# VH-VL binders against Uncharacterized FAD-binding protein C1783.01: the designs that were tried, part 3

Target 1, 263 residues: Uncharacterized FAD-binding protein C1783.01, of Schizosaccharomyces pombe (q9us28r162to424)
Amino acid sequence: YGIFAAPILDVRVLTNPGAVKRTYNLCLDISKYPLLEGKDWKIGGSFGIMPPNSDAEVLHLAHLLKIPQHELYVTKVLRTNGGRWPTIWGEDKPRCLYTSLYHIFKWCSDFISKPPTKSLIRLLAEHTLNPVEKSVLLALSDFRQDESYCRICTQSCVTLPDILEAFPSCHPPVDHLISALPQLMPRWYSISNDPSLANKRLEMAFTVQEYHSPNGQSRTGICTGFLEDLALAFLKARHDGSLANKKFTVPMFRGVQQNPFAK

## First folded at step 4 (VH-VL)

Design k11 (from k05 with heavy chain G50R; framework fv_ozuriftamab)
Fold by ESMFold2-Fast, scan of step 4:
Parts: C-alpha cells; structure tokens; sequence
Structure k11 (fold): chain C 263 residues (1-263), chain A 123 residues (1-123), chain B 106 residues (1-106)
C-alpha cells in the first residue's frame, strides 16, 4: 500500500471538557489521494493509519540503549539472510533496507503498544550484565511462568523502555533487538461521511485509549495518542492564528476490501 | 581524532583526598561509556567502574564501591575518579577508557584509552 | 565474578614464530576482547567480540573461541609485538581481565 500524507482540514472535540474519555472528529483532505480508475471512497468503508512513535519515545529508547546521537540518524543498509525484519508497510521486498535507526524506531518498530514477548525478554536476559537482573529476566521469560508474566508485564502494561529502565545493566545488541521487535501495524478506522459526494474530504472519529504505566503514569494508545497530539496541535495553531505556517498531516491509505471469491 | 587526555602524575600521603581527570575530545562525550581501569605496579589490569556521561548512570566493581567516586562534567567533556581518603594500596597507574559502540553486536570494547595517571601514595 | 585465566603467563618467541595465547573463563562469556599493552604504553584494542580485528590491527593477529575458551594467535610474530596481552570479558559485572601474557622477542 502507498501511504498518503492527508492534510488535516478541521478538528472538532466531541466530548465535554473534563470528560473521562476524550473523543475527536478529524476532517482530512483526500482530494489529492491517488485513486485508481473505477475506485472510490464509500461511507462506512475503512482506511488505515500508520502511526509513528513520538520523537520523545524514540529518543528515550535510544538513550536507554546508549545509542550515540549521530549513529541514530546515519543511513545504513540493514539486511537479512532470509529471516524476518521490520519493514515499511507493504515493502517486505527487497530484502535490504537503506534507512536509519531513527526511521526504524519511529516508523517500523512497535515497542510501546504491547509488552515485550517472552522471546524478547529472553534476548534481553542474555545481554544483561548484572547476575541478579539477569536471573529475574530469565524467570519472566520462562514458558512455565505465565502467571508472573501476565501479572508483571501484561496487566501492568509494561513496555520495552520500562524494562530497560528497570534493568539498567541490560544492553542488547540493537541489530538483534530490531529483529525481535514487532512491526508497527496500521490501525483501521471507519469513514463517517460520504466523501464520494465531494471527493474532497474524509471524516473520522476516534476515542483516546488510555492505560497506566507500572509506576502509575497515564499513557495513551500509539495511534489514538498520535492523533490526539495532532488534534491538539491543530486546535492550538487555529487559536494562535498560526495555521498558515504549520502543516498537519495523517499518514493514511485507503482500505481495500478483499473479493469474497478470492483464492 | 578521538583522544582521551588524563591529568598528570600525583604523589600523595595516606589519608589525603585526590581527584584525577580524563578529558575526551573528537567525539560526542555524552554518548559513550567511560570506564576506569587500574594497574598496580607490576600487576595486571583491574576494572574499577564506569559512567555514562549523558545521564550520569554509574556502576562500580564492588571492591571499589564506597572507596572511590566516579563522576563527569558534560560541559567540559571530562570524567573524574575521586578518593576521599587514599591508602598506600591505591598506588597504581589509572587509565580511563571509552566503551565503544557497534549497533550490530552491542558490545562495548575499550576502543580508546587515556595515557594513564600514575598515583603514588606513600609517607 | 567471571575469572579469566590466561596461558602461558609468559613466553619468548623468535621473529617469525607462531604465538598462541589462551584465555579460559569460569562461566560462559558473551563478549571477549583482547588488548595489547606495549612497554611504557597504554593498552590498545586488538580483537573484539572474540574474532574481529580492531581498525589498524595487522592481519597476522586473529582471535577465536566461544563459551569458556578463547584463543589469540599471532601467525608470524614481529619485534613490535612485544608486550603484555590481556583478555577481557563483557558478559557480567564486574568486568574482568585475565592476568596477562607477557610476550618477549628473543
């Protein structure tokens, strides 16, 4: 799928100030979206949004991994010898990526929406220098310790950065880490208007997903948090009269319904 | 290009305090680990501890914890090793060394070393 | 702590001889590095992660090994190779070095 940067035309807050749940409506400009002949947008249809990790989260992960700042941004050839790797959505071929660690962490790696798998925790344990820390990580990664893993990692919404902070002697090879991180996947949304009437705009509504970190800090879902940050920035720019000097876009692509008779 | 320059030799008496320094240049000082390694006269190398100057994360060999303090000043790209009260057994050559970086393996070999600071503690 | 034992503790070689130094660890080691300290100088990195030559290190130097046993080889020793060789583990704290192997030419 081609990813399109859809300009935000308008933002509306759907929930009352101070409400427990926050809901927004976004109006996107799709007039420049490259539609193929015979294809169209339909009310009730779906589209994908490819959410990036925030720059703050990427820099925080880099600091925890002790990656030098200049190494984070240099372009490198990342290869696999027939294995799996994080890729730009829809581009698992060719089997070489010419990109930066920054780009991989920002656009290709999911290190905040789910806790690290037991396999990833095992990798972290193998690169942990403190014997006590290592033994704890090995215990968490044990196949027979599902209750401890669920309680400590899943129910507490532990992220990779949380583990790296809790286990400061853990310094995994970034190459191995990238190979073990799940790929950032698009999130799917419904079209709430009939864009075919004007073929100019697409409207969507979303509710911010919230949860708490292990130390009680409030966190938001990767896509809904990203969208809320854009919505709030747009509203602030509108209020400040600076909209003309700012660009707000949503990385998205049209959903393609599979033929019911497809093989 | 990368250089670690250490402070000059010191001659001290037991009980005195001392701080020696290691100044890094030619690289991003806050982005690499700095380690301290000692070598007693005629003996081998012994790791004392390390600091990550970017966030002041420190780690010590338990043998030296409480006896020395490792610190760094980002503004002048300088790491320090300090004693509150020296002993004759602290007589040694002290080296600083940078922990290198390679994203493909994640190891931290000591890729650059300072010239060493000789500390002599005697009456 | 992982203790590293090198053998031999010292050796004398003639120019052109093959030199082999071993390093044995009390526990499995993930990363083993080798350093050379020439007389009156700071240590310098020779081999990192068991088998990779550091930049500027002549190809007569090679490293091998995994787990608990590692080896450093000099295929044809030269006069400038005199000094003390140290192995170092980067697998658990505290980081440790071997006791050193003194290589003399003559």
Amino acid sequence: as target 1 above (263 residues)
Amino acid sequence: EVQLVQSGAEVKKPGESLRISCKGSGYSFTSYWMHWVRQAPGQGLEWMGRIYPGDSDTGYNQKFKGRVTISADKSISTAYLQWSSLKASDTAMYYCARGGYDYESGYYPFDYWGQGTLVTVSS
Amino acid sequence: AIQLTQSPSSLSASVGDRVTITCSATSSVSYMHWYLQKPGQSPQLLIYDASNRATGVPDRFSGSGSGTDFTLKISRVEAEDVGVYYCQQYSSYPLTFGQGTKVEIK
Scores: ipSAE 0.315, ipTM 0.696, lowest interface PAE 5.1, mean pLDDT 85

Design k12 (from k05 with heavy chain H35E; framework fv_ozuriftamab)
Fold by ESMFold2-Fast, scan of step 4:
Parts: sequence; structure tokens; C-alpha cells
Structure k12 (fold): chain C 263 residues (1-263), chain A 123 residues (1-123), chain B 106 residues (1-106)
Amino acid sequence: as target 1 above (263 residues)
Amino acid sequence: EVQLVQSGAEVKKPGESLRISCKGSGYSFTSYWMEWVRQAPGQGLEWMGGIYPGDSDTGYNQKFKGRVTISADKSISTAYLQWSSLKASDTAMYYCARGGYDYESGYYPFDYWGQGTLVTVSS
Amino acid sequence: AIQLTQSPSSLSASVGDRVTITCSATSSVSYMHWYLQKPGQSPQLLIYDASNRATGVPDRFSGSGSGTDFTLKISRVEAEDVGVYYCQQYSSYPLTFGQGTKVEIK
């Protein structure tokens, strides 16, 4: 599982000012990507991007969980089962990890791209002190009834931080919570150029995904929001002449091209 | 080790009441759902319902709602499936299975199963 | 309710053969699990959440799939793999199982 930090060579804004959606083109340097013999990049091929959570989102979650700042950055020993969580993406064997809660929340946990599962909400209910709040969370977590979950959580794009804000008597233990949080998964993109002909440069276009929070605020998708933040930072650095002093990279890896005729 | 031990086989007549049991051990009984699955002779598996013993919350397959009652006694780590009036169509193998939180992925697989209770209803 | 259809309904294999069983759902499934019921025994968990092997399950068993189509594979079947295989969806209530695939060894 090798994640490669691909340098951003250029950024272009593809949409006109005032457009309903914002679309960007990124030019990435893949000349140093560790490619195995017999493998190559092809136009129309795919690659994955591993988007981190923003520092603002990580700190907000830590605040809601009552984690002191100094505890957030302390290196801890965590045991893994070699499965989903608390494993690092791509890890397939049980082992001990030396990492921080900050790293886990930033790079390993998906707490904003979709609603908490009913199982996670049930865990939250078990650690909710107010009986009224607990009963609401138990109703939302009921696997026998999808209607409330769909209407309240899925259609309203509720996130874990939203639930913790709405239910202030909910205090899940951090170690139980990180065991229940889903892993951050890669997002897949198409190669829009022929990298073999363009000096190992990869072009990609993306459109920022937007949705509304339960209280009506605009939010962006985890990967497209991350990429837009990088694009805007790159454009600002180019404008103010500081590009030589800054590095902008996209954490990515080549997608597997499957033989469609393999039996 | 996790174990689910079910009560023994039953032979009943239509109209009779029956309660079968499933005793859990080796884990926190109140932290997992206990599910009931039936298997008619020569047929596949069919989910009937389950209970979360921690608060006695229950869920039923509508096909069986009102025809059976699922309950649990957490003081003895035992779940029950009960009929007030059996029918010949209730003849089947009945399994209990542990559902619950996989804290790693947030889902409910049936990871441990009882040995089954054969219920035969005949006149 | 989500109906699950398995293919094939039955098969006979020789020790060492590759076995493939598919499960097709009438609607998209978020969680798909696979169980094996050996003759005269209770079902046992093989694969959970499409692709994860349960504790103690040999690595010759693998699962894949998403949406409406899921697959269970046995890379080299052994005599102890005889039984009926069931897929199960955990996305919508009522919970449903496939009709089962009977695997016999020649």
C-alpha cells in the first residue's frame, strides 16, 4: 500500500466567475511515482486520492469529545485487528501502532462524508446521560425501522459532530468511538490526459461537491473540499510569489487496471 | 469463549403454548442483540426477529409479529421465543444467533449461533 | 423486502477445484454476509461486510461485490467445505437470506 505525495505543478479554474458549480483542473507530477516493471499510466485509467479531514474539523471533533489539546497530539500504542479500524488504510495484518488521536482523526477516520451508522448511533445512545436524549438516539439507531434514520440522518446529511452538538449529554469514550468509526476511504478519479506523452504529468478535473448541513449551512465533500483548499492555496501562492517556498501535494496511488477477459 | 446454548427438542400439538430458550455465555449478554432464525424442514433460513437485552428493545419480521413473542432475562443471560398457540406450520428448526456491534465496522453480523431447537407440531 | 437470489442452486466439485457462488439482490445492499451450514450443524459466519473473513476462516475463502451483486469464492475446495452457503443482507428490514447454494464433493 504505497501512498505517493504527487506535487501540484499547475491549477486552472475551469468554471466562469458566478457559475453554479466550481470546477478545477490539477496538473500533478508523477515522474517519481514508484511504478513496477511492465506497468504504465494510461489515458482513461483511474487513480485514488486519500483525503484527510481538515484541521478545523479535527479540532472541532476533539472539542466535542472533551479531548484536551495536549492529549490529542500524544503518541499512543494502539492494537489493530488487521481489519477496518483502528487500522491504517491498506494494513492487512494485526500489529501495534504508535500514533496520535490527531493522526487517527485526520487521516484514518471518516466522520463527515456520511451519516453515522445505526450501530455507531447505538453506541452514542449508551453513553448519553439525559434520558430524553438517549431515547431519541435509540429510536434513530433502531435497525427494525429505516424511516426515521433515512429522514433525519440520511436526507439531512447529519454527521457525527452534528449529533454530538445536538445531544450535549452524549459523552462516548474516545477508545470505544475510534473502534466504531469507519475508515477514510480513497476517492477515485479519471486520468484526463496521456501521461506517457506529457513527461509523466497527470491531469485531473474535479467539481466541488456541495450539500447543506441540518441547519442550512453549505458544506463541501471531503475529497473535493480538500482538493479545492489545495487549489486555492496554490493559486494564492502563485499570485503572491511564494510558490518557491511552499509545496503542495496530493496523496494518491495508481488504480489497478483489471484484465476484462480474465477467468 | 462465546457460547449460545438452546433448550431441547419439543413435540407439541396444535393450540399448545411453548417457550424455547437460548442462554448466552462468554460475553456481555446485555451488549449484543440476540436474533432468532427459523429453518422449515428442507428449506432455507428465515429471520424472525431479535431483542437487545440491555433495554429489552425488540424487532420483528412482520410475518411473525403478533404470532410469537421474543423476550430476555438478563439476570440469567437467557433469551426466549414464545408461542401462545402453536400451528402445524410452526414445525421447524429454530436458531438463536448473536448480532451486535462490530466496533471496527459498525455492523451486525450473526457471528455466533446456538445448536438449534427442533420444534415439531403435529396432531 | 430485498430478495436475494443465489447462483447456482447446487454444484458438485472435486477437491482442489475453484468454486464461485453469486448472490444478486433486488435493491442495493450496504452490508452482505455469508454463512456456511454444514450437514447436521448450525450455520457459521464465513464472510462479513462483503469481503472480511470471520475469525478462524481459512484464507481460501474470499468475498467481493457491492451494490446488487456479490460473490463468494473458494480458491481450492476441501472436503470439509461441504454444505449449504447462504448470503444475507443487513441493509433493510426484514433481514433476508438467499435460498442457499448446496456444495457437494465428488
Scores: ipSAE 0.000, ipTM 0.374, lowest interface PAE 20.1, mean pLDDT 81

Design k13 (from k01 with heavy chain G59R; framework fv_ozuriftamab)
Fold by ESMFold2-Fast, scan of step 4:
Structure k13 (fold): chain C 263 residues (1-263), chain A 122 residues (1-122), chain B 106 residues (1-106)
Amino acid sequence: as target 1 above (263 residues)
Amino acid sequence: EVQLVQSGAEVKKPGESLRISCKGSGYSFTSYWMHWVRQAPGQGLEWMGGIYPGDSDTRYNQKFKGRVTISADKSISTAYLQWSSLKASDTAMYYCARGGYDSSGYYPFDYWGQGTLVTVSS
Amino acid sequence: AIQLTQSPSSLSASVGDRVTITCSATSSVSYMHWYLQKPGQSPQLLIYDASNRATGVPDRFSGSGSGTDFTLKISRVEAEDVGVYYCQQYSSYPLTFGQGTKVEIK
C-alpha cells in the first residue's frame, strides 16, 4: 500500500511562451497501480505526490554539514526511541531502520519548504561556537520573539541551508539534526480526467510556484519545482528522440487509503 | 518498422493442448501491452485479454479467464496464448495487437498480427 | 460490460457517396476507437480517441462524438474503403467492440 512510481506518458505546456506563470499538464500511466478489486479512480478525486528534495539541494546540505559525499550513501541503522521517524511513514514505536543519510535527506526531511522551527533553531544555537552567532540564534528561538522570527525567517523565506551558511560556527551533529527536522509531506492534486480502467491514464495540471530567496535568487516550490524538472526533461528527451531510453516517474498514491502516514 | 508476426494455422481435436505465438519486432517489446483478439467464423471481434511483457501483468476477459493462459518471453520478444484443453467453440481466427503508446495516443490497437487460424473439430 | 451497437449493420454505397456509421454505448465511453477490416486482412486502425486520424489514414475519414454516441464519416467513399468497420471502447474492462458495419461498393 505504498508509494507508486507512475510513469509519465505525456507532457503538455498549457501556458504560452512568455507567460508570467508556467502551467503544465502531466499524463501518468496508472495501469499498474495496485488498486483493490472493484475499486476505480474518479474524476474530481484527489491523489498525493511525495516530492523529493533535489540532488543539488541534498548535496549542498551535506556540504554545509561537512558530510563526505561517500558517507551519504552508506546504509546505516537508524533507531527511534518511540518518537517519530525521519521517514515517510508515521511511527510511534521503537524501531530499527536500515537506510542512508541520502535517502533521509532526499525523501524524508523537509528542509526547504518552510523556515526552521524555533525548536530547530534552538538546537542549532546549542551547537554554535561563536558567542555572537549563538546569541542571535537563541534570540530567534525564544518563544516570545514572534516578530523577529517572522521578519527574519518567515517573510524572508529562510531555509535551513540559508541559516547554516549565515552562521558558519554552527555545526550540529547529524543525528540530532535528523531528529529535529520536519517530515516531507505529500502535496495533493485533483484528477482532471476520467481515469477509470479506460486507457489507465491519470491527468493532472499544475502551476509552478516561484519565490525569491533572501539574496534575491529565484526558487521554486518543492513539489511544483520537482514536477517542472520532470516535465522539462521529458520534453527534451521527446524532442531529441531519446524518450525510449529514459524513465520519468512521479511518486504518487491514491487518496486516504494510500496515505503514507497511516499506520 | 514495427511488425507482429504470428505462428501458422493449427488444426486440432477437442481436448488437445495448443500454444500460439506472436513475435514483435521494430520496437521495445517490454514497453507496450500485447492484446489477443478472437474472431469466430463470420463473426465480429472479441477481446480476450492482454499482457504487459515488462512485468508479465495480465488482464483477461472473464469469459476466457481460466480457459486460456496469456504469457510472454522477453528474451525473444514473443507473446503466447495457450489452451490446456481445446473445445470446438475455440475455432476462430486469433489476432495479436499492440496496445500502442504515442505521446498523443490513447492506447489504440495500432499494429496487428496477420492472424492465426485455429480449427478444432472431431 | 459496455455493449456497443453499430448502425447500420450493413450498407451499399456508390463511389463518391458520403457514408455515416454510428456507434452507441450502453454507458459513457471515455475513449472510442475505429478500425477497418478489409476482406481477408487484419483490422487496421482508422480513428483513435473519437476524432484523431491514425498515421496514413486519408482525410476523407473523420470521427466525432462523446459520452454514449459516436460517429465515423467518410466524406467521399472510394472503392478501397470496402470492408467491415468496428468501433471499440477503451473505458472499462472487458474491452469491447461493436458488432461491425459492412460497407460494400455498388
Scores: ipSAE 0.000, ipTM 0.394, lowest interface PAE 17.8, mean pLDDT 81

Design k15 (from k05 with heavy chain S31D, light chain S30D; framework fv_ozuriftamab)
Fold by ESMFold2-Fast, scan of step 4:
Structure k15 (fold): chain C 263 residues (1-263), chain A 123 residues (1-123), chain B 106 residues (1-106)
Amino acid sequence: as target 1 above (263 residues)
Amino acid sequence: EVQLVQSGAEVKKPGESLRISCKGSGYSFTDYWMHWVRQAPGQGLEWMGGIYPGDSDTGYNQKFKGRVTISADKSISTAYLQWSSLKASDTAMYYCARGGYDYESGYYPFDYWGQGTLVTVSS
Amino acid sequence: AIQLTQSPSSLSASVGDRVTITCSATSSVDYMHWYLQKPGQSPQLLIYDASNRATGVPDRFSGSGSGTDFTLKISRVEAEDVGVYYCQQYSSYPLTFGQGTKVEIK
């Protein structure tokens, strides 16, 4: 699939100031989306958005992993192990990619929206020098201790950066770590209008998803947080008259999902 | 194009062993839970359990724990539901369904379902 | 275990009618999903996390609710909407479904 940078034409705030949930409508320009012959956009159809990790999150992870800034942006050869990288469909065959750690962390790795897997925690334990810290990580990764894993990692909304901060003697090799990180997956949205009748404009609505970190700080979902940041930046540019000199785009692609309500 | 394809219908006698399968394609098999849902003849849906193939973590409905085994083979993107000794009460339609959890979506719904495997156990 | 009770258990509607189905939980639920099982078919996702439409689901379907009471609405029912509707909670194990609401058209 090709990712298309769809320009934002308009943003509407659908909820009143101070509402419990914040909901937005985005109007996207899909007039230049490269449609294949026989394909079309339909109301009730779906499309995917590829949410990047924020630069702040990527730099924070790099800091925790002690990656020098000059190494973060250097193009490296990355060998994949059958289907986990770099596509949403996966591949059975190993592939060599020429890319940077910055690109891998920003566009290809999900280290903030899901709890670390037991296999990832096991990898972290193997590279932890403090025996007390190591024993805690080994216990969390043990398949016999499902209750502990569920309580600490899943229910407490723990992320990889949280673990690296909590276990300062943990120093995983970056190449081992990136092979164990979950792939960043698209989020799917419904088309709320008929773009063929709306001069190639696609409308979508989204509600910002919020949760709390283990230490009580508010966090937003990776995709809805990304979209809210774009929406607020667009609204600010419109208000201060700088909209004509700025470009806001959503990285998206047309989805074709089997739908029992569609042919 | 995400697809879950299940093995064909089975007719068995009480006491026999059985393993049915669910093959995922069109997505990263190790990044989602695979759940098994049972539907007895003329009845509603009942969750049996699930597996996260990425680390083989499992969760079971206590009603079925010890009576069935859920497993997965990452190399062929296939999840399994297995009985060591079938009972007549195991007669049902069995569905696999993709699910998961993330902090943004909470508990991910069962967004894709297999076509179902009918298991009939009679003497 | 959280028990889910749907109301009504069955209904008959004419094309164009508004249909309302409720799901009541014995304990507070953070994640409630709705599925439709058409005759002879696998269940399919309609609504997730109380109010979000699944990809490809028509806008005539809407969900609402929080805590212990959730509602699925069909603003103008169509013939293709015939089947059994199930609510499902994903807040605690074991995962549970409601008993189902059978919707017949005509």
Scores: ipSAE 0.011, ipTM 0.532, lowest interface PAE 9.1, mean pLDDT 82

Design k16 (from k05 with heavy chain G54D; framework fv_ozuriftamab)
Fold by ESMFold2-Fast, scan of step 4:
Structure k16 (fold): chain C 263 residues (1-263), chain A 123 residues (1-123), chain B 106 residues (1-106)
Amino acid sequence: as target 1 above (263 residues)
Amino acid sequence: EVQLVQSGAEVKKPGESLRISCKGSGYSFTSYWMHWVRQAPGQGLEWMGGIYPDDSDTGYNQKFKGRVTISADKSISTAYLQWSSLKASDTAMYYCARGGYDYESGYYPFDYWGQGTLVTVSS
Amino acid sequence: AIQLTQSPSSLSASVGDRVTITCSATSSVSYMHWYLQKPGQSPQLLIYDASNRATGVPDRFSGSGSGTDFTLKISRVEAEDVGVYYCQQYSSYPLTFGQGTKVEIK
């Protein structure tokens, strides 16, 4: 993708403090968007946002995988053992990518918004040292049994980190894991103003999505949580007078392919 | 340069307590597993267990679980193997070994070994 | 527990001979490593994950195999290769080693 880092110009909180739902409005600067066509940015149109996993989530996954900190950030040539890359590059051909494990986990891998597939759980089982833990993962990955998988993984919103925490003897090779992880996908938002009015400002509203982890802890959606963190950081910087010294951007692009109201 | 340095030889009587050590240097101590491997006189190698020092996550060979305790002190980059009550059958050479890291190679081999600590338990 | 059996238990070779050591497991092994323990020394890593040579290990050493049967080969044995060779599985707790193969030069 041609991903543009759109500067945040303003943030408005649309809901009262302590409300059950939290809703924000973001004003983005699209004046420097490459090959901008005014007609593509009209009210009711859509655009994509590429949400990264939070640093806390990436570091937690790295810790569970026993990846040394110095290895996480080093830029290196990464290869897949299976010849596939679960990245925004979206390709089955064998490739050498010059990047870091941190970048792959932060920007390219979806390990939090979906439960692991049965295929991924099978991979985890194959790399689990404790025989009791291995037998449980093998049972969960059994393609002949759907009810246990649905109840335990899908309905409980289990994530890859949840499984790694529950099965501490599970240590999959990082290259095998990267090959098996689904690609992080954009989320689509509606344009709430007409940026073609020569000001080149795009406005969007979003409501934070919340759900519960298997242990009952509150979690936020990957994109809405990311956007809320940016909104709160912007508001804090405005309040303490440090806004001029900081940059807040939303990684976005104008896509032709998605209009949520067209289908 | 990665180096594992173990404590010196020990001579003990049955029933006594003992703690032996393995100090890592030349790498990030908290980022790698440290394993303990036993070798009885004239015998082969036997895995006892390991520890990941960053969170003190441990794995034990069930044969030794409850007989020994594996621990680590991150502040001095040292792993420990401890007995509360030694038996004559504990007489052996004890090695520590680092569980290496290789993103492309699968499970992590014991890539560096300490020089060994001879423990003799008799009379 | 996965039991590993090495064959032969001992061998005598002349410098320049090809040496073959096998390791057989009671069930399928995903990760097999090989170590050399020279007389009076700590074990040292030779081969990891069946076929990958460890840093500094000469190319005369090679490993192969999958499932239950693994092989370590020395294409042209040198005097310095004397010692006990151990296979080790890293697929299931407890981690286990083979009984060892003693290599001597005649």
Scores: ipSAE 0.360, ipTM 0.711, lowest interface PAE 4.4, mean pLDDT 85

Design k17 (from o02 with heavy chain F103I W104E; framework fv_ozuriftamab)
Fold by ESMFold2-Fast, scan of step 4:
Structure k17 (fold): chain C 263 residues (1-263), chain A 123 residues (1-123), chain B 106 residues (1-106)
Amino acid sequence: as target 1 above (263 residues)
Amino acid sequence: EVQLVQSGAEVKKPGESLRISCKGSGYSFTSYWMHWVRQAPGQGLEWMGGIYPGDSDTGYNQKFKGRVTISADKSISTAYLQWSSLKASDTAMYYCARGGYDIESGYYPFDYWGQGTLVTVSS
Amino acid sequence: AIQLTQSPSSLSASVGDRVTITCSATSSVSYMHWYLQKPGQSPQLLIYDASNRATGVPDRFSGSGSGTDFTLKISRVEAEDVGVYYCQQYSSYPLTFGQGTKVEIK
């Protein structure tokens, strides 16, 4: 199966301009979604959306890792000894991949929705050239310093790019870093309460999640930010008459039904 | 084809200022570290420091920090090593070298080297 | 600072001989690179990250090692291999080189 690119049929803004919360409704074309025999869409059910990291986020990470731009987009054989490569959620994790760093960072790796784990910070410390910077990272990764980790990393919403900016002598091997990054996970949404759905279209509503970075910059959630960017682009294309020349899709899937009596 | 071309040999007196250059071509200049390596007559190689031209991030060997300045002009793909006041002990061959990239190693071997600039400081 | 000591400081070999050069660090090194400086020329990269041959480097060159001890081997030395070999660590500032091993061909 895998991820389906569901075309956006319509976008509605559900909140007034300038409201403290921004909420949108998306109408998706699911008429061509491949359903397993015996499966149907259920009104009131849920589905997953696989949010990619934005191109700006991927390029910023590549810049911080000092990856040459031509290396970012080249398809290569990527190997790791003993590990498994992160792939798009739902796919096998092979020891050998034929892909680009751009693809891995955009679709397979979660480097912005949660702070780096202590294990990842320890990896970063091991590859930090400045001894002062290294000692700080080692302290943050120490299992005995849970309160400091929580205050500095978790409560302040620190991301991997934030740490790389703060510790410029940190140069982890990209293959080691990728193998240590968490897999990008789907976000779950409800099918709106439309009893006439009939497997032709799916309605969903979402509210944009906002928070502040450690230095006070405004940030949005990776999935709700992605969806808002799509919604605004769709509305702009509709307004300026270019909608017919553009394609807007949401990467989504229903998932496999599980036996309710499974252990 | 990646090339690093350095400025020509220099003969100077103690106390004089000097700036030598290293021009990169055949690659994205702002995407790779440029390092400076010194070799005193009859001696081995000694790392002086480096610069990442994309954001002007620098690293120095403490032995040379304050004695030299490393800079880069990305508009002409050129890195510089500069002395405000030369000493006889600065007599050496100076190499620039690119910090290369490999996804599997991560750390940046000096994969391309300039031809060297001989600096002679004598009274 | 990590100090690198190479052994031997110099050697003389005949064409076809096996040459072994070692590099010992005062503390553990994650990334060790090897360079060759031929007489009158700039250094050139031979081996990066202990064991990977650089582009264009003949397969008679090989590297191995981890931690504090690293080795460069030339399985069948050729006349063109004359020069000074340097190890270099990329694990901590300042970046450091070994003192060099001079290889002469008789």
Scores: ipSAE 0.296, ipTM 0.694, lowest interface PAE 5.3, mean pLDDT 85

Design k19 (from k05 with heavy chain G99S; framework fv_ozuriftamab)
Fold by ESMFold2-Fast, scan of step 4:
Structure k19 (fold): chain C 263 residues (1-263), chain A 123 residues (1-123), chain B 106 residues (1-106)
Amino acid sequence: as target 1 above (263 residues)
Amino acid sequence: EVQLVQSGAEVKKPGESLRISCKGSGYSFTSYWMHWVRQAPGQGLEWMGGIYPGDSDTGYNQKFKGRVTISADKSISTAYLQWSSLKASDTAMYYCARSGYDYESGYYPFDYWGQGTLVTVSS
Amino acid sequence: AIQLTQSPSSLSASVGDRVTITCSATSSVSYMHWYLQKPGQSPQLLIYDASNRATGVPDRFSGSGSGTDFTLKISRVEAEDVGVYYCQQYSSYPLTFGQGTKVEIK
């Protein structure tokens, strides 16, 4: 199976101004979705969305890693440092992967939704130039220091960019870093209409997930934040009369059950 | 095409201030670190510190921290090394050198060097 | 601080000789680079990341090593190779150089 770019046909705000939660309805065009068999969207009731990292987050990560803009977009043969090749969920890639760092950070790498693992923090420590910063990262990555890791990273919702910002002398090799970053995973949503009655339109509702960073900044979940950004951009374009000149798509695929013995 | 051009030789007395410069050309100045390396007469190379002009991030050798200031003006692609009060022990050749990102070859060899600025501090 | 010790401190070689210079670090090094400073000149990059020749560097120069032990070799030394050779680590602040190896040609 492949990831389909479903055009957004309409966006509706379902919650009143000042509500505790923000909820939206998206209407997606699935008329051109490649059906693998004679299967029906009415049965199964769910689909996956592949949430990319925002361009702002990708550029911020590149800035922290001191990657020049011209290097970020160049197509090249990427290496791994003993890890799995960076891939989009559900797709096989050859070992000799020709792509850009921009693509890998945007579509293949999860550096926002979870704190860095102890193994990743150890990698960062090994490439940290300031010895004081290095000693802190080494201590945090120590498998015997679960309490410190939990308090500092997990409970405070620390991300890789947060670590790189706090430890400015940390400059890991990009090929080692991409091999160590977790894969972006799909998020699952329910079909809220009958697509056959809607003339090949799929409707979905979502509520924005919010949490706070260590310094009190408000953050949104990777998928619900991505969807809200699309929804707001669509509404803005409709208001401005520029909708005809822009395309808004949701990267999605029909729900498929994985092998029960797979990890 | 890439060039680092340093300011001319200086002769100073102890207690005087001094600022020397290193101008980069032929590349994106804000995309590379600029480092300062000193060489006392008849001695080896010693790293003093560096600056990334794109965001003014700096690293210093603790031996020189507080005694020198490293800065950069990205509008004229020039990095600076400054002393508020020179000592006779500051007599040395001072080199600037750039380093930067390279995915394939690893990070941060000092791939281009300036011609050097000789600083003599004596009374 | 990571201390780098080069061996030998100096050597005299005849044109065509094989020259070997070693650099030992007190801690594991992520990036080791080698530079040549010819008399009266600025240092120039020879080898980066232990084994890669810089642009324009003749193939008689080679580097090897990992962890704490690194080696620079000149397979057939030439008169123009006279100067002081420095190893340099880019793994921890302060960045450090070896003390240098002076190579003279007989």
Scores: ipSAE 0.317, ipTM 0.689, lowest interface PAE 4.4, mean pLDDT 85

